# Designs tried in a protein design chat: VH-VL binders against Cytochrome c oxidase assembly factor 8 (COA8). Part 121

Target 1, 167 residues: Cytochrome c oxidase assembly factor 8 (COA8), of Homo sapiens (Human) (q96il0)
Amino acid sequence: APERGAERRDTAPSGVSRFCPPRKSCHDWIGPPDKYSNLRPVHFYIPENESPLEQKLRKLRQETQEWNQQFWANQNLTFSKEKEEFIHSRLKTKGLGLRTESGQKATLNAEEMADFYKEFLSKNFQKHMYYNRDWYKRNFAITFFMGKVALERIWNKLKQKQKKRSN

## First folded at step 6 (VH-VL)

Design t7 (from t1 with heavy chain S101P F103L R105S S108R E109D; framework fv_ebrasodebart)
Fold by ESMFold2-Fast, scan of step 6:
Structure t7 (fold): chain C 167 residues (1-167), chain A 123 residues (1-123), chain B 108 residues (1-108)
Amino acid sequence: as target 1 above (167 residues)
Amino acid sequence: QIQLVQSGAEVKKPGASVKVSCKASGYTFTSYGISWVRQAPGQGLEWMGWISAYSGDTNYAQKLQGRVTMTTDTSTSTAYMELRSLRSDDTAVYYCAREGPDLWSGYRDFDYWGQGTLVTVSS
Amino acid sequence: QAVLTQPPSVSVSPGQTASITCSGDKLGDKYAYWYQQKPGQSPVLVMYQDSKRPSGIPERFSASNSGNTATLTISGTQAMDEADYYCQAWDDSTDYVVFGGGTKLTVL
């Protein structure tokens, strides 16, 4: 079927993976939210005269974005899968089916779901702690390189002004 | 193809130091952590420590604190584990393992392993 | 320091279901992982985050983790499944990784 062909990875990947800024863009572009991470991807502009230091900063920012998007995509998938497994397990324990008599998906009440949330947060405590630690380290590194790039640009401008005064 | 290739077997005397390498390929080296795990002959697995290939941050098992150092060289995508003041009970196969299945995470799941390096400490 | 206890050995006939347990205090509050190791080979991750299967691991492998016990279940066990199996968990009190003592699975 035509709809199955459109869903194939070799023909038409998802909307997020098809994000592309205009060919003449001279600025960073913000795309639509990723369906799994719920984060908006940024496409970084690459100047034709990019210095090695500017390239290092850009790559660090790109790597940080890819890390962040993958973390949240994986976390959201893990949450959804474990939530479904927990609901199915609890319904089975109660002797209830996965569907109501009307064919709707059976659900647990808020008190029962509180058990799941506590378990999920406990199991993911180390992962979230390391995420926060690395997030701060990555942002510190980005800030440091942003400072170095700024100093490089200031020095280059001072050089040009001195050259202009000399000539 | 994701691979972790370790350095060859070594024979050391008590009191010496050994440095094992682990060369990664097929993925973005700085996006994953590397854990080191050893296994004495006929025994089980023992975790030694972990290093972030991005930050160089480390966490070592208490038993090995002060004797082990883990480092990375991002230019060659290689992780290193140095164990000092070797004893006969340090005789083991030493493995490096990538922390997956997502990028840099705290799950401590070891999705890909090196082939192992036999270190023999004769006494 | 948390301790994970596994039976030293488990024997099963071909086609039968093998069950390997891993016991530890409040293990169900932690993620459990399982590794398969054949003689002379590196460990292979067969189950992660309690019940998830890596790509390439047969569907006959499943796992659970609740209370104090994590269980690796191999349905329709085959000769190729003979190996040592290790459970693993994260000890949040020490920030250490802890492995079980290992279980030798024999299929015959």
Scores: ipSAE 0.000, ipTM 0.556, lowest interface PAE 12.4, mean pLDDT 80

Design t8 (from t1 with heavy chain G100K S101Y R105S S108H E109A; framework fv_ebrasodebart)
Fold by ESMFold2-Fast, scan of step 6:
Structure t8 (fold): chain C 167 residues (1-167), chain A 123 residues (1-123), chain B 108 residues (1-108)
Amino acid sequence: as target 1 above (167 residues)
Amino acid sequence: QIQLVQSGAEVKKPGASVKVSCKASGYTFTSYGISWVRQAPGQGLEWMGWISAYSGDTNYAQKLQGRVTMTTDTSTSTAYMELRSLRSDDTAVYYCAREKYDFWSGYHAFDYWGQGTLVTVSS
Amino acid sequence: QAVLTQPPSVSVSPGQTASITCSGDKLGDKYAYWYQQKPGQSPVLVMYQDSKRPSGIPERFSASNSGNTATLTISGTQAMDEADYYCQAWDDSTDYVVFGGGTKLTVL
């Protein structure tokens, strides 16, 4: 497995990368892929004049990101753990050790691994279904608030333009 | 189930050092950070710093920079906080707390706390 | 350095609603957290991410956070709610955790 520079130094307790964006940044930042979730986290810039509505949207997006990161970190960890347990179980059944005589990690053939993948997908079908349902629900909410923020910004711009004309 | 168990009370002289331990159980130690928070008698909570149980990365409160060192021993699921050059105003109950941290969500909750360790620095 | 200001004390009669405030510059732009501490005991997390309750915390606890002020609200206050309450936020400019000075809630 190749080493990753920034990612190798960036690990978070909850499985989210702890990449530190520049503190003086005035823009959103995209970090390196988290080692557990394999998703790139986004740091959202907080403007000094953020409205309550803009704050609500930002917090919703941040919460959704955390939820998404945690889901995939757990999913990838579960996959890796169960895959290793499956391989160990099959090797034990065959009377084989976990390592070859040359010290290499013992592996199963493609047909045996296909059995694991089918079982894993079936076992996690409902979990993935609930994830997709929640994902759509969250994206609907985010899109709705994005629309509200856009309307607020348009309204404020129109108010300022009208006020300038009145003066 | 999930517990943080701290070492016993300490009495130290000014200028000495103290090292408090915090043993975690009931969860995957390397998946969470440990923060240290102290409370002087009759006073409020003061954050001292944080350590990642996975990487060993630390971040210390500015006023304690140079005096505090936080470490972990993953083999025993134990976090340590050493405070040097003790002063009378370091007399406090020292807590360790489990921290779930996510930089992008801004989440910084201390969901489980140790029982506290009283450190008395005599004048 | 960021500072969170709480009133030193709040008094309420049993069954009344108690409100504990926590003020800080642009606190509403950050997540606020609340802890309850009874004498001789460790703090207990009672509210996280502004308004969410941990499992085991009674529904009479609620909270909000907007502008410069976060508020912890305890409806139908009971004698068992008598404690010190601390607000907490994270200062992203310093990467430091900041606690409020604490509020002693007295239920008379």
Scores: ipSAE 0.000, ipTM 0.471, lowest interface PAE 16.9, mean pLDDT 79

Design t9 (from t1 with heavy chain S101N R105T E109K; framework fv_ebrasodebart)
Fold by ESMFold2-Fast, scan of step 6:
Structure t9 (fold): chain C 167 residues (1-167), chain A 123 residues (1-123), chain B 108 residues (1-108)
Amino acid sequence: as target 1 above (167 residues)
Amino acid sequence: QIQLVQSGAEVKKPGASVKVSCKASGYTFTSYGISWVRQAPGQGLEWMGWISAYSGDTNYAQKLQGRVTMTTDTSTSTAYMELRSLRSDDTAVYYCAREGNDFWTGYSKFDYWGQGTLVTVSS
Amino acid sequence: QAVLTQPPSVSVSPGQTASITCSGDKLGDKYAYWYQQKPGQSPVLVMYQDSKRPSGIPERFSASNSGNTATLTISGTQAMDEADYYCQAWDDSTDYVVFGGGTKLTVL
């Protein structure tokens, strides 16, 4: 049996995960952290009376979640891969083995790792700037549609009060 | 150019096993998943399962669990699908398809397909 | 395992609009995908995530998905569009891929 909990599908470099909400749940379900992105996915409950506007908001929120998950899964994989390559290359240059005498992984000192972190951050600076721009853009759109849904719900309540008053 | 090239046609007897290969080229093999889809003569598409080329994790269609195994060989950028205890109704063209993700949403799609491998099960 | 139902055949004249439907319970709450398959060839992705078109697919292909029905629309249909078309969705309960039965588009 797979030990990965509620995750039924996992695409490591792509960062796409599919989670199945419990059958008994009639509300939004929050899953375990994705292996690669470390973000918890949300599976939205879909009521039978969902309006087209509510559906658009839900799909937008879901698309934003998947986009965010994909970005961080890719970023974390890139970081881990480049970090391991950096450590292995430096240990080889020093003539050291990959394992200590006790069989544990050999590590670099803080000064050597600081060089890697500086290079990684510099190399990924523009990527993170584009991510932040798009993150704000997506959240602005979500806020806009949340406002529209709120207005729709207010309108529906007013319609019901008007009908009850007339009767 | 992205390409998936499958192994040649096979003829098997009932009860035998078949192993189909799918060699990927033109992209980073470990960055995508591979799904297997079959099509019986004159019929529609049936999904069999999926494998991650990175982790080796698999997910198989329930009706095929216990009979199908999917594997990958990263050194040759090749995916494999083995189907055991073959029956006459396993006669089909077997496709591998790359599961590619939309960058912004992360949702998968089958963007590239192999040419197909005809597996005929007869005595 | 969720069931997706397509009409077995659709016929149009060249230059007319073809409409191919795919029906499933609450399909509009899922992403729909469309594949084109010509005789003896592999399927080709023509639409993904309800209405998105892959690079290389002509602008005359469009799609929608709402309620229980996803629709693939081909405007100004050409002889080269004659093929079998399959819709596809994900079953959220099993994380399995589900295909429709296919629709043969004839252009005469």
Scores: ipSAE 0.000, ipTM 0.472, lowest interface PAE 14.5, mean pLDDT 79

Design u20 (from bb8 with heavy chain T30E S54Y S101L, light chain G93D; framework fv_belrestotug)
Fold by ESMFold2-Fast, scan of step 6:
Structure u20 (fold): chain C 167 residues (1-167), chain A 123 residues (1-123), chain B 108 residues (1-108)
Amino acid sequence: as target 1 above (167 residues)
Amino acid sequence: QVQLVQSGAEVKKPGASVKVSCKASGYTFEDYYMHWVRQAPGQGLEWMGVINPYGGSTSYAQKFQGRVTLTRDTSTSTVYMELSSLRSEDTAVYYCARGYLRWEGTFYYFDYWGQGTTVTVSS
Amino acid sequence: EIVLTQSPGTLSLSPGERATLSCRASQSVSESYLAWYQQKPGQAPRLLIYDASSRATGIPDRFSGSGSGTDFTLTISRLEPEDFAVYYCQQYDDSPLTFGGGTKVEIK
């Protein structure tokens, strides 16, 4: 559509909040931080004369954003879930309830929590390594396509100048 | 489901123009490029050009440059292919095809095709 | 432009046999941006394989694609009666997009 013209927030399937740039915007727009990933989504502006190469770059950047958002949302949710399960398990083993006598959530001391942090980091080491590998691959691809788009734009600008001088 | 429905067969005289339509449904019309491919009787497939439905930008094969015009109507999710100065060699089945863009690729392969429109150019 | 040459032009086989179809590019196709289509008489082409080796949704596993650079192959492991058709390769690495001349797989 030519005139989107709306600022809107809704929820995408990936858990990323959505927004649209203001009417007649010519720039990308940055949204609010996602509740789960704590990353700001970027909503890309689509120019009317977008080339196939420019569309490929935009799709790659959008897909990379979705992948990144999903990874960190999952990581944060997994951490919170496993932390809660660990605390509940340890409290049950000690014969303690989930609440203190003051009605607050029962917690473990720093020494007890150190075991959880060590286990979580160790267990997720491979995931972190694969994330870094894929992140580098994606950024290499984005950089390459950005270079191709830049060269295409320079070439088209030079061709247009030649056409104007010929006409 | 994704569906591309083309207009009916046309019979034209040499020198006339023909305009074929392709109505898209089952997906967001502006998210995919629409290509046009033709096939002469007993011959192979020949790419003619592509249109970006969002902005209406087009690119044509050199052979058809100056004779083919691709347009779209976003309100009806329809792409049009107009071919002017028809010759007997333009007798063919004309297909619209949706371009699927993988992030790893440079250009498109065609995941969905229209049923085809037969254009016959005869005196 | 990238010219695609398919061989053989016609392949005469019986049901149950293996079909091997070749597609050769005049220059290297980057990232294996090559697709294969099947076309039956009176019908539009149907996508079989994309990115040289990935099967499209709904395509039986008897269809497989391989190759890179300039040499690509479509293999049908055991021909079914419905597989007798014309097959086209297509490159989408560079504009203009181009198709091979086709290989007709016919009943012997």
Scores: ipSAE 0.000, ipTM 0.488, lowest interface PAE 14.5, mean pLDDT 81

Design u21 (from bb8 with heavy chain T30D N52H G56Y G105S; framework fv_belrestotug)
Fold by ESMFold2-Fast, scan of step 6:
Structure u21 (fold): chain C 167 residues (1-167), chain A 123 residues (1-123), chain B 108 residues (1-108)
Amino acid sequence: as target 1 above (167 residues)
Amino acid sequence: QVQLVQSGAEVKKPGASVKVSCKASGYTFDDYYMHWVRQAPGQGLEWMGVIHPSGYSTSYAQKFQGRVTLTRDTSTSTVYMELSSLRSEDTAVYYCARGYSRWESTFYYFDYWGQGTTVTVSS
Amino acid sequence: EIVLTQSPGTLSLSPGERATLSCRASQSVSESYLAWYQQKPGQAPRLLIYDASSRATGIPDRFSGSGSGTDFTLTISRLEPEDFAVYYCQQYGDSPLTFGGGTKVEIK
């Protein structure tokens, strides 16, 4: 029988989960969503005869993935922390405890939470703008190196065709 | 002219905290990451962490995680490095350095450095 | 993390001589992800070379960098009096960013 995929969840210092590819992997493998960032990590296959240019592209893609995972893990933690602080502050202002009479965790209604969401989005507007700018920069770099790898492969095919004609 | 100007020397007791400033000028503050690197007397360079001036990204070296905090003030184009729970081995010159990456690279080398801030931790 | 080992630790030469400084990485570094810095006593480091071989703005042509993979070299073709300093390599091919231990170029 074919070998099944292996799932292993290791946590990096940044809170990013890790995964293992299926055995006999010959392609990139997509893992389950990270608990902190909610993004699916990609495990990159390393060809046996990887060129220096192919290695640079792969490392750039790996670094971009790690950067993206770290950003969203931090953003989600910041959101959760500030949301909790906002809820506690508003409950204190109302003279209410952190628990309802039923013993459940006290929450704010949608109208009250709208203030938090508006403030959070406004406060983080510049952060998101710079994230988007770097995201585009990183994707342009990846596209550029993908193009260079494609040209290298075309050149190698031309060399093979020329050698075949000579033989 | 790009300049990074750091705050003056500090002398602290073990267990205290120190906050070093780095004021940037001569370029668009939000366009470059700012890194912090330290150097103990007679020793080499050690990377501590990085902050994007917008505040969207902050990362710390594992060794300093939990003790170092990087912040910024956009109104003064200044970044700050705060190191808590100081020990004698934290005696070093602390540098801010501007991270440069080309359009095809997301990794950084440092094209401009602050003059350094000497932090001495002694009883 | 990628560990950078610089050799020799100290290089004693006279003005006019050629200096060759080595930086070896514990893991392969892309040719484009290594920099060299010069540091004089009491001063901040100064960028000399980036992407293993590209000279930074204002750096004299006597400074050159080469290498790829795990082996990198900084060459100063003809030492000037102002070149006696400590030199550090730095990789930015992987996080965390790391520096070599430094090579001190001192007057003989």
Scores: ipSAE 0.013, ipTM 0.588, lowest interface PAE 7.6, mean pLDDT 83

Design u22 (from bb8 with heavy chain D31E S54R T106V, light chain G93Y; framework fv_belrestotug)
Fold by ESMFold2-Fast, scan of step 6:
Structure u22 (fold): chain C 167 residues (1-167), chain A 123 residues (1-123), chain B 108 residues (1-108)
Amino acid sequence: as target 1 above (167 residues)
Amino acid sequence: QVQLVQSGAEVKKPGASVKVSCKASGYTFTEYYMHWVRQAPGQGLEWMGVINPRGGSTSYAQKFQGRVTLTRDTSTSTVYMELSSLRSEDTAVYYCARGYSRWEGVFYYFDYWGQGTTVTVSS
Amino acid sequence: EIVLTQSPGTLSLSPGERATLSCRASQSVSESYLAWYQQKPGQAPRLLIYDASSRATGIPDRFSGSGSGTDFTLTISRLEPEDFAVYYCQQYYDSPLTFGGGTKVEIK
C-alpha cells in the first residue's frame, strides 16, 4: 500500500514530480528524491478538523516546497544542458568527435570543466542570491505561523478541558 | 459520474430562514471540501463558505458570519446551507461547488457545480 | 482579503477576434493559485483554467491562461459564437476565497 501510494506521481507544468503518500497516515510523509529537483517532497497530513490557521500554515509549507522544487528542477535542467553544450563546443574546437575511438563518450578534463563551472556560477550569481533571500523570507513566515498554530492548539485544549469539567 | 443536485427554488419573507440542500454522487463524499457561492441578479459571484465533510469543520466569509450555517449528512452525502434573517439583498442564485486541489487539503478551485437554487426574498 | 480586479468590464468583439482578459490581485496569490470560469446566461459557472495556466478537461485549446503573483491573463485566441459569456477569475491562495468582478465578452 505504502509502496503503491508513494509511487503514484503527478507532474506539474514545470516538470516537477508530485507524489501520493500511503493512505490513512496520521503524520507528515517524506517521499523519495524527485527525479528533476533531487529534493525529497513532503506530503502533509490533514487533520479532520483543520483550522483556517492550520490550513494557512500547510499552504505556506506546500507552496514553499513547490517553489523550491521548481527552482531546483529548472536549475538542474539548465546546468545539464549548458554543460552538454559546453563540452560539445570545446570538443568541436579541438577537432574531436563526441565519441572516442572505443565508442565511449568523449569528456573534458577537470581543468577544462572548471572554466564551465566558474562561468555557470558567475552567470547565475544574482539568481542564486534572490533564491537565498526568498528562501529565508519564506522560512521566517513558516516559523511565525508554526508558533501561531502551537498557541491555537494550546488554547483549544484549555477550552476543551474547561468544558469537560463544567459538564 | 460526479453530480451535485440542489433543492428547488424558494420564496421567503424578510426575516425568515432558508435551508438549501446539495446532494453529491459519483465520488467519495468525505474526500472533497464543499463550498457555497451565491450570485445576485445581474451581479458577480460571491463566496459564502466551505465545509469539510470529513469532520464537519466550517469556515465562513466575514459578511455572512452569524447568519450562515453549513452542515452535512454523511449517510446521504448531502451538504446544507442555512441562511437566517433574510433580507431583500439575499435574493440570489445559490450554488454548491466541489473544491478540487492538486494537493490534499489545500484551498480549492471548483471542478463541479450544482445547478443552482434561486432564493427570492420579497415582502 | 485578497481583492481581484478584472479589466475591462466589457469587451465588445466579433467572432474570430482575439480576447485578452486581465485579472489583478491586491496581493500575491503565489505562482498558481488562480482559476478562471466561464458563465453563460442561466447556467452555473464552468471551470476553464486552474493553477493559472492548466486547462480543465474538455476545454478547447483556444483558451489559455498566463501570469503569476498579482497579474494574470485569460486569452481566447479566436472567438467562437459560444464564447460570448461572462468570465470570472478566482483566487484560492487565502481565505476568504474571492472572485473578480467579471468581464463580459459580448458581440460587437
Scores: ipSAE 0.000, ipTM 0.483, lowest interface PAE 16.2, mean pLDDT 81

